VH-VL binders against Sushi domain-containing protein 2 (SUSD2). Designs and how they scored, part 7

Target 1, 195 residues: Sushi domain-containing protein 2 (SUSD2), of Homo sapiens (Human) (q9ugt4r445to639)
Amino acid sequence: RLASAFGDPHFVTFDGTNFTFNGRGEYVLLEAALTDLRVQARAQPGTMSNGTETRGTGLTAVAVQEGNSDVVEVRLANRTGGLEVLLNQEVLSFTEQSWMDLKGMFLSVAAGDRVSIMLASGAGLEVSVQGPFLSVSVLLPEKFLTHTHGLLGTLNNDPTDDFTLHSGRVLPPGTSPQELFLFGANWTVHNASSL

## First folded at step 24 (VH-VL; from x01 with light chain D50K)

Design y01
Fold by OpenDDE, fold request of step 26:
Structure y01 (fold): chain C 195 residues (1-195), chain A 123 residues (1-123), chain B 107 residues (1-107)
Amino acid sequence: as target 1 above (195 residues)
Amino acid sequence: QVTLVESGGGVVQPGRSLRLSCAFSGFSLSTLGYDVGWIRQAPGKGLEWVAEIWYDDDKRYNPALKSRFTISRDNSKNTLYLQMNSLRAEDTAVYFCARDRYYDSSGWAFDIWGQGTTVTVSS
Amino acid sequence: DIQMTQSPSFLSASVGDRVSITCKASQGISSYVAWYQQKPGKAPKLLIYKASTLQSGVPDRFSGSGSGTDFTLTISSLQPEDFATYYCQQLHSYPLTFGQGTKLEIK
């Protein structure tokens, strides 16, 4: 099942719910206790080609870890242009090869603007540059059904519970823009939990 | 009922400093999803954006004023401030504080305004 | 900076008239436009946000349209209380900027 986040930023949950959340900071896209999968993203204002700062935010970095795997972060290079990849907080160089076997995951970089990550569980991520921001797609195998939480929702074929707070409280579909913003803000990554 | 009340305006000489205040009622400045800011209007002129403080306490400024003006807030007092230094004659204006509905991704606007406070800079 | 070119600067009309005010952005700004009404000695009042969404409490004779670079505020039938100065604003990028304003006067 596929979920995605792109633009300023628009989210499409695993169960097909669409919403926009212009948060400023780091947020939990996905948590799954099944494999201790964690996907976090950083949302920041964008910089247009003319140097102007946008009011809206977009994803500028994505970090992923599963269990005791390596931690991979993909971010915009200088917040513009191509991508940088960090392994356990160290910048990786892809001058020798465009793929790498890591602890608990496989990493590949294409043309410097697309990164694919395959996790041991079968989960996959694709991060690419889209305008001044990142586009993120997360693909999960069926075994993750009912086991996901975060901005990308609960994977259970029920879109009505996609706005589930960290507490477990569910906001109804069609919630107001103000409540929707608070939902997004509810999934802020605490400093101690930042990948 | 949300109300904003500016204060601190007055007549000052060039080079002096002045701090404006904006007291919020019926709304907490700590509320996520709202930004707040200052907009000024010189006599007989249009509106000019001065500065904004985000709900996460980050700040943005009019580039022409950034070096002299500082926006801040005190959530415990539910008050927004504008520190103005090295004032110039061209800073003479009515200064409005306003609330920005940032939570709405495409519906940004200043939806609540204060009555304004007048700042006159003259020798 | 994004410039908002507002026109006309002055507009004379009569009660009951249909009037339109235009705002042109120097670059594409999607629908990140707000319109305000200001009367002498008063603070601006929000009329329209998101280019075309009517602010709560504002009469439905006010409407906004446009996307990209060209935006329009329309008053379908002017009322006596509508004679004021109107401003457009872009909230797409920093610094935030306003149009020059349009003073709507009684003919």
Scores: ipSAE 0.903, ipTM 0.948, lowest interface PAE 0.4, mean pLDDT 95
Fold by OpenDDE, fold request of step 26:
Formats: C-alpha cells, structure tokens, sequence
Structure y01 (fold): chain C 195 residues (1-195), chain A 123 residues (1-123), chain B 107 residues (1-107)
C-alpha cells in the first residue's frame, strides 16, 4: 500500500485520504511498532530558483530507521537542486557506486535526484526532488495493516480514522482546517526523538 | 471577540528609537497556526508589510527595514512588539498590527487588524 | 520580491455601477491573493482570500477571480458604503507585498 507527501505539502494517506499541512518543523510521517519502523520528515519554507522564499512549506528532509537498522536521511542539498544522503549522520558519497547494502536496508541513488530505500521488513521509501521540495512515497506490505500511525494515517482500509492523534483520539473526516492543522502539529517530532 | 490594540506611537526626532506594542484580547499569541505582524501606511500612501513573527517564533522582515526594526512577542503578556531604531522621516506612518491566518493555505490573509498607532518622525 | 501592480489607481463610479479592479503579479503566485477595503481613518478590512473566496460577513456583491498572475476584484452593484480604497496582497512568498491601492470615488 502506498502513501505519499509532496509539494506544499500535500499528503495522501495509505487509505487514500487527502489533506495539506504546512507545518514548520519535523514531523512523524509514519511509525509502526510491528518492526519499530520510523519515518520522519522536516518541513520548511521553500527557496525558489530566483532566491525567493515561499510562504508555504514543503519537505526538505526525510529520515528512516527500522529496528536496529542504520539511520538514513535524505535531504535537499543546501536547499538547492539535488539530494544529499546521510548514513548515521555522515554524508555518503556515491562517486564509486550508486547502491549500497546497509544494516537492515538497501539504498540506491538514481540520476542524483532520486533515492530508493528498501527495508528488511519489505517496506520501501522513494525520495525525489520536486521543485523546491522533496516528494516522499512510502510503500508497505500487507503485514503492516492496522499497525501504522502518523501523518500518513492508519493502514486499515478505513479512511475515517486517518486523522488519529498521538493520543489515539480520532478526528472526523469533516474536521475543520484549523483542527486539521492542529492534527498535523500533534505529530511534531521532539528533539529527543529526532532521527 | 478578537481585538488588537496598538500603542506606543508618537512624535520623535530622526535617529531616535521607539517601541510599539499590540495587545491581543480574545486570542492567545501562542495559538498554533497563526502568525502575527506589522503593516504600516505612510500618510496618503498604500500599505507596506513591515515584519511578521511566526507561531514557532521565527521572524520575517521587509528587507528594507530588517536592519533597524525588530519584531518580538511576549506570550505571557499576550503582546506583540515592534522595536524601531534609527528612525527616519520616511518611517512616518500609521502602524497596524494584524493577525495572519496561516493554518490553511486556502485561507491565507490578515483577517483581523488593530486600529493603528501613529508614528511621526520629524526634526 | 514579488510586485503587485494594481490598476487603476483611481476610479470614479456611481451607485449601482459594476466596477473591477485588477492586480498583476510579477510572477506566478497561484491563488494566494487577498483583497482589502480601507476607509479613511480606519484599518483595512479583509474582503476576499485565496483570490476568490468571500470573507465571512462581506456582502456577496464583492467577488474575486484569477490565478497565476492576473487577479480581479469586482463589485457587481456599487453601494454608497463601498466608496473606499482597495488593496490586493500576495501571500505566496516573502516579503509579503501589497498593490498600490485603488481609490474608488463617487462620480
């Protein structure tokens, strides 16, 4: 099942719910206790090619870890075109090869603007540059049904519970824009939990 | 009912400093999803954005004023401030504080304004 | 910076008239445009946001249209209380910028 976040930024949950959230900071896209999978993203104002700063935000970095796997972060290179990949806080070089076997995951880089990450659980991530921001797609195998939470929602074929707060409280699909923003803000990553 | 009330305006000589205040009622400055800012209007002229402080305390400034003006807030007092230094004649204006709806990109706008406070810079 | 070129600067019209005010952005700004009304000695009042959405409490004789670079505020039938100065604003990028304003006067 596929979920995605892109643009300014627009979210499509695993169960197909659409919403926008222009948060400023780091947020939990996905957590799954099943495999201790964690996907976090940083949302910042964009910088246009002419140097202008957008009011809207977008994703500028994505970090992923599963269990005791390595931590991989993909971010915009100096907030300009291209991607930078970090392995356990150190910048990776893809000068010699475009793929790497890491602890608990497989990493590949294509054309300098797309990164694919395959996790041991079978979960996968694709991160690519889209304008001044990143596009993130998360693909989960069926075993993750009912086991996810975060901005990308609960994977359970029920879109009515996609706006689930960290507390477990579910906001209705007709939630107001202001309350929807608070939902997004509710999934803020605190410094101690930042990957 | 949300109310914004500016104060601190007056007549000052060039080179002096002045601090404006904007007291918020019926709305907490710590509310997520709202930014707040200052907009000024010189006599007989149009509106000019001065500065804005985001709900996460980050700040943005009119590039022409950044070196001399500082925006800040005190959430405990529910008050927004504008520190103006090295004032010039061209800074003469009515200064408005306003609330900026940010939580929904489909609703971005300054939806509530204060009555304004007048700053006159003259020798 | 994004410039908002507003026109006309002055507009004379009569009660009952249909009038339009235009703003042109120096670059594409999607629909992130707001329109304000200001009367002498008063603060601006929000009329339209997201280029075409009417603010609550504003009469429906006011309407907004446009996307990209060209935006228009329209008053379908002018009322006596509508004579004021109007401003467009872009909220796409920082620094936030306003149009020069349009003073709508009674003919």
Amino acid sequence: as target 1 above (195 residues)
Amino acid sequence: QVTLVESGGGVVQPGRSLRLSCAFSGFSLSTLGYDVGWIRQAPGKGLEWVAEIWYDDDKRYNPALKSRFTISRDNSKNTLYLQMNSLRAEDTAVYFCARDRYYDSSGWAFDIWGQGTTVTVSS
Amino acid sequence: DIQMTQSPSFLSASVGDRVSITCKASQGISSYVAWYQQKPGKAPKLLIYKASTLQSGVPDRFSGSGSGTDFTLTISSLQPEDFATYYCQQLHSYPLTFGQGTKLEIK
Scores: ipSAE 0.905, ipTM 0.948, lowest interface PAE 0.4, mean pLDDT 96

## First folded at step 25 (VH-VL; from x01 with heavy chain D58E)

Design n04
Fold by OpenDDE, fold request of step 26:
Structure n04 (fold): chain C 195 residues (1-195), chain A 123 residues (1-123), chain B 107 residues (1-107)
Amino acid sequence: as target 1 above (195 residues)
Amino acid sequence: QVTLVESGGGVVQPGRSLRLSCAFSGFSLSTLGYDVGWIRQAPGKGLEWVAEIWYDDEKRYNPALKSRFTISRDNSKNTLYLQMNSLRAEDTAVYFCARDRYYDSSGWAFDIWGQGTTVTVSS
Amino acid sequence: DIQMTQSPSFLSASVGDRVSITCKASQGISSYVAWYQQKPGKAPKLLIYDASTLQSGVPDRFSGSGSGTDFTLTISSLQPEDFATYYCQQLHSYPLTFGQGTKLEIK
């Protein structure tokens, strides 16, 4: 099942719910206790090619870890075109080869603007440059049904519970824009939990 | 009812400093999803954005004023400030504080304004 | 910076008239445009946001249209209380910028 976040930024949950959230900071896209999978993203204002700063935000970095796997972060290179990949906080070089076997995951880079991450659980991430921001797609196998939470929602074929707060409280699908923003803000990553 | 009340305006000589205040009522400055800022209007002229402070305390400035003006807030006092240094004649204007709806990109606007405070810079 | 070129600067019309004010952005700004009304000695009042959405409490004789670079505020039938100065604003990028304003006067 596929979920995605892109643009300014627009979210499509695993169960197909659409919403926008222009948060400023780091947020939990996905957590799954099943495999201790964690996907976090940083949302910042964009920088246009002419140097102008957008009011809207987009994803500028994505970090992923599963269990005791390595931590991989993909971010915009100096907030300009291209990607930078970090392994356990160190910048990786893809000068020699475009793929790497890491602890608990497989990493590949294509054309300098697309990163694919395959996790041991079968979960996968695709991160690519899209204008001044990143586009992030998360693909989960069926075993993750009912086991996910975060901005990308609960994977359970029920879109009515996609706006689930960290507390477990579910906001209705007709939630107001202001309350929806608070929902997004509710999934802020605190410094101690930042990957 | 949300109310914004500016104060601190007056007549000052060029080169002097002045600090404006904006007291918020019926709305907490710590509310997520709202930014707040200052907009000024010279006599007989249009509106000019001065500065804004985001709900996460980041600040943005009109590039022409960044070196001399500082925006800040005190959430405990529910008050927004604008510190203006090295004032010039061209800074003469009515200064408005306003609330900026940010939580929905389909609703972005300054939805609540104060009545403004007048700053006159004259030798 | 994104410039908002507003026209006309002055507009003379009569009660009951249909009037339009235009705002052109120097670059594409989607629908991130707001319109304000200001009367002498008063603060601006929000009329339209997201280019075409009417702010609560604003009469429906006011309407907004446009996307990208060209935006229009329309008053379908002018009322006596509508004679004022109007401003467009872009909220796409920083620094935030306003149009020069349009003073709507009674003919």
Scores: ipSAE 0.907, ipTM 0.947, lowest interface PAE 0.4, mean pLDDT 96
Fold by OpenDDE, fold request of step 26:
Structure n04 (fold): chain C 195 residues (1-195), chain A 123 residues (1-123), chain B 107 residues (1-107)
Amino acid sequence: as target 1 above (195 residues)
Amino acid sequence: QVTLVESGGGVVQPGRSLRLSCAFSGFSLSTLGYDVGWIRQAPGKGLEWVAEIWYDDEKRYNPALKSRFTISRDNSKNTLYLQMNSLRAEDTAVYFCARDRYYDSSGWAFDIWGQGTTVTVSS
Amino acid sequence: DIQMTQSPSFLSASVGDRVSITCKASQGISSYVAWYQQKPGKAPKLLIYDASTLQSGVPDRFSGSGSGTDFTLTISSLQPEDFATYYCQQLHSYPLTFGQGTKLEIK
C-alpha cells in the first residue's frame, strides 16, 4: 500500500485520505511497532529561484530507521537543487557507486535527485526532488495492516480513522482546518526522538 | 471576542529607542497555527509590514528594518512586543499589531487588528 | 520582493455604483491575496482572503477574484459606508507586501 507527501505539503494516507499541513518542524510520517519502523520528515519554508522565502512549507528532509538498522536521512542540498544522503548523520558520497548495502536496508540513488530505500521488512521509501521541496512515497507490505500511525494514517482500509492522534484519539473526517493543523502538530517529533 | 490593544507609542527624538506592546484578549498567543505581527502606516501613506513572530517563535522582518527592530512575545502575559532602536524620522507612523491566520493556506490573512499606537520621531 | 501594483490610486463613485479595484503581482502568487478596508483613524478591516473568499461578517456586495498575478476587488453596489481606502496584500512570500492603496471617494 502506498502513501505519499509532496508539495506544500500535501499528504495522501495509506487509506487514501487527502489533507494539507503546513507545519514548521519535524514530524512523524509513520511509526510501526511491528518492526519498529520510523519515518520522520522536516517541513520548512521554501526558497524560490530568486531567493525569496515562501510562506508555505514543504518537506526538506526525510529520515528512516527500522529496528536496529542504520539511519538514513535524505535532504535537499542547500535547500535547493539536488539531494544529500546521510548515513548515521554522515554525508554519503556516491561518486564510486549509486547503490549501497546497509545494515537492515538497501539504498540507491538515481540521477542525483531520487533516492530509493528498501528495508528488511519489505517496506520501501522513495524520496525525490519536486520543485523547492521533497516528495516522499512510502510503500508497505500487507503485514503492516493495522500497525501504522502518524501523518500517513493507519493502514487498515478505513479512511475514517486516518486522523488519529498520538494519544489514539480519532478525529472525524471533515475536521476543521484549524483542528486539522493541530492534528498535524500533534505528530511533532520530540528532540530526543529525532533521527 | 478577540481584541488587540497597542500601547507604548509617543514622541521621541532620533536615535532613541521605544518598545511597543500589544495586549491580546480572548486569544492565547501560545495557540498553534497563528502568527502575529506588526504593520505600520506613515501619515498619509499606505500599509507597510514590519515584522512577524511565528507560532514556533521564529521571526521574520522587513529587510529594511531588521537591523533596528526586534519582535518578541511573552505568552505568560499574552503580550506582543516591538523593540525599536535607533529610531529615525521615517519611522514616524501608526503601528498596528495584528493576528495572522496561518493554520490554513486557504485562509491566510491578518484577520484581527489593534487600533494602533502612534510613534512620532522628531528632533 | 513581490510588488503589488494597485490601481487606481483614487476612485470617485456614487452610491449604487459598481466599482472595481485591481492589484497586479510582480510574480505568480497563486491565490494568496487578501483585501482590507480602512477608514480614517481606524485599523484595517479584512474583507477578502484567498483572493475570493469573503470574510465572515462582510457584506456580500464585496467580492474578490483572480489568481496568479491579477486580482480584483469588486463592490457590486456602493453603500455610503463603503467610501474608504482599500488595500490588497500578498501572503505568498516574505516580506509580506501591500498594494499602494485605493481611496474611494464620493463623486
Scores: ipSAE 0.907, ipTM 0.948, lowest interface PAE 0.4, mean pLDDT 96
Fold by ESMFold2, last read:
Structure n04 (fold): chain C 195 residues (1-195), chain A 123 residues (1-123), chain B 107 residues (1-107)
Amino acid sequence: as target 1 above (195 residues)
Amino acid sequence: QVTLVESGGGVVQPGRSLRLSCAFSGFSLSTLGYDVGWIRQAPGKGLEWVAEIWYDDEKRYNPALKSRFTISRDNSKNTLYLQMNSLRAEDTAVYFCARDRYYDSSGWAFDIWGQGTTVTVSS
Amino acid sequence: DIQMTQSPSFLSASVGDRVSITCKASQGISSYVAWYQQKPGKAPKLLIYDASTLQSGVPDRFSGSGSGTDFTLTISSLQPEDFATYYCQQLHSYPLTFGQGTKLEIK
């Protein structure tokens, strides 16, 4: 199953629901209790090459941890314009090799602008540069069926509950743009749960 | 019905400070997806964006004014503020507060405005 | 800063006329343009957002068009109450700049 987030930022949930949420801050893309998988993203205004700050936002960082694995963050690099990878909040170098076998996960880097992460559960992430922002794809094995929450929705072959709030409340059919913003903002990461 | 009421304008000497207030009724400043800000209009001139405070408390300023003006809010009083320091004759204007509809990029606009309060900087 | 240049600065027309006001951005701003009407001594009023979408409660004689850098506000049949100054605003990037205004006088 595949879900993605890209652009300004556009989300495609695991069950195929499309929406746009111009978030400001850090958000839960995915939580799955089955393997204690947590994927979080940071959304920020864009800064164009000419220095202009956009009003619209997009993803600039993504972080992942599964169980007691290492914590990996992939973010836009300030100077190089590509991606940089942080292991437990310290920057990694890929000048000696393009991959690393870490606690609970395997990383590979292509051309400095694409990072692939494979987790012990079989879940995978792919992060790439897209203009001033990141593109993120998440692939889940079938065992995650009925076990996901967050901005990327509930993986259960039923898109009608993809807009499920942190409390468990499901937004009704015909969700207004304002209610959709509530859904997105409801998944805000607070200090105690930040990766 | 949402209403915005500015206050705190008046006549002041150059170099002095003045604090403007904007009271919101029928709308909570803590509402997610709306930002709020100030726009000014000098006599006989057009509209000039001054500053904005976001629902998540981030602030943005007109670069020419950033060193002297500070935007803030008090959600418990449902009130937006503009602190103006080191006032100059060129700051003479009507100051409007306005609500900025952010939650949907296809709906971006300042959708509700106050009636304005007049600031005159004169020696 | 993104500059918004309105044309004309002043427009005189008769009741029933079709009038247009243009606004040109110094950089591409997609469709992130709003138009406002301001009558003397009053606050601005939102007319159009997203370049072409009519705000609730605004008469349908008002319309907007354009994308990228060139935008137009049109009044299809001018009414006496349309005497006002009109402003465009870009909402693409900070600072959120306005055009200089177009004063519409009804003959």
Scores: ipSAE 0.716, ipTM 0.865, lowest interface PAE 0.7, mean pLDDT 88
Fold by OpenDDE, last read:
Structure n04 (fold): chain C 195 residues (1-195), chain A 123 residues (1-123), chain B 107 residues (1-107)
Amino acid sequence: as target 1 above (195 residues)
Amino acid sequence: QVTLVESGGGVVQPGRSLRLSCAFSGFSLSTLGYDVGWIRQAPGKGLEWVAEIWYDDEKRYNPALKSRFTISRDNSKNTLYLQMNSLRAEDTAVYFCARDRYYDSSGWAFDIWGQGTTVTVSS
Amino acid sequence: DIQMTQSPSFLSASVGDRVSITCKASQGISSYVAWYQQKPGKAPKLLIYDASTLQSGVPDRFSGSGSGTDFTLTISSLQPEDFATYYCQQLHSYPLTFGQGTKLEIK
């Protein structure tokens, strides 16, 4: 099942719910206790080609870890273009090889603007540069049904519970824009939990 | 019932400093999804954005004023501040504080304003 | 910076008239435009946001239109209380900027 986040930023949950959240900070896209999968993203204001800062935000970094796997972070290079990949906080170079076998995951980089990450669980991520921001797609095997939480929702074929707070409280599908923002903000990554 | 009340304005000489305050009532500055800022208006002139502080405490400034002005807030006092240093005659204006709806990109605007406090810089 | 060129600077009209004020952005700013009304000695009042959405409590004789670079505030039938100064604002990028203003006065 596929979920994605792109643009300024627009989210499409695993169950097909659409919403926009212009948070400023780091947020939990996905948590799954099943495999201790964690996907986090950083949302920041955009930078236009002329150096002007946009009011709206977009994803500028994505970090992923599953269990005791390595931690991979993909972020915009200089926030203007290209990708930078970090392995356990160290910048990786792909001058000679475009793929790497890592602990618990496989990493590949294409054309300097697309990164694919395959996890041991079968979960996959694709991170690409689109305009001034990143686009993120997360693909999960069916075994993750009912086991996901975060901005990408609960994978259970029920879109009505996609706005589930960290507390477990579910906001209705027609929740107000203000409440929707608070939903997004509710999934803020605290410093201690930041990948 | 949200009310903003500016204070701290007055007459000062060039080169002096002044700190403006904006007291919020009926609204907590710690509320996520709202930014707050200052907008000024010189006598007989239009509106000029001065600065704002985001709900996450990040700050943005009018580039022309960044070196001399500092925006800050005290959530415990529910008060917004504008520290103005090295004041110039051209800083003479009514200074408004305002609430900036941010939580919805389809609703961005300064929806609540104070009545302003007057700052006059003259020799 | 994004410039908001507002026109006209002055507009004379009569009660009952239909009037329009325009703002042109120096670059595309989608619909991130707000319109404000300001009366002498008072703070600005929000009229329109997202270029065309009427703020709660504002009479429906006010309307906004436009996207991209060209925006218009329209008052379908001027009332005595509508004589004031109006400003457009862009909220697309920092620094936030306003139009120069339009003073609407009675003819």
Scores: ipSAE 0.905, ipTM 0.947, lowest interface PAE 0.4, mean pLDDT 95

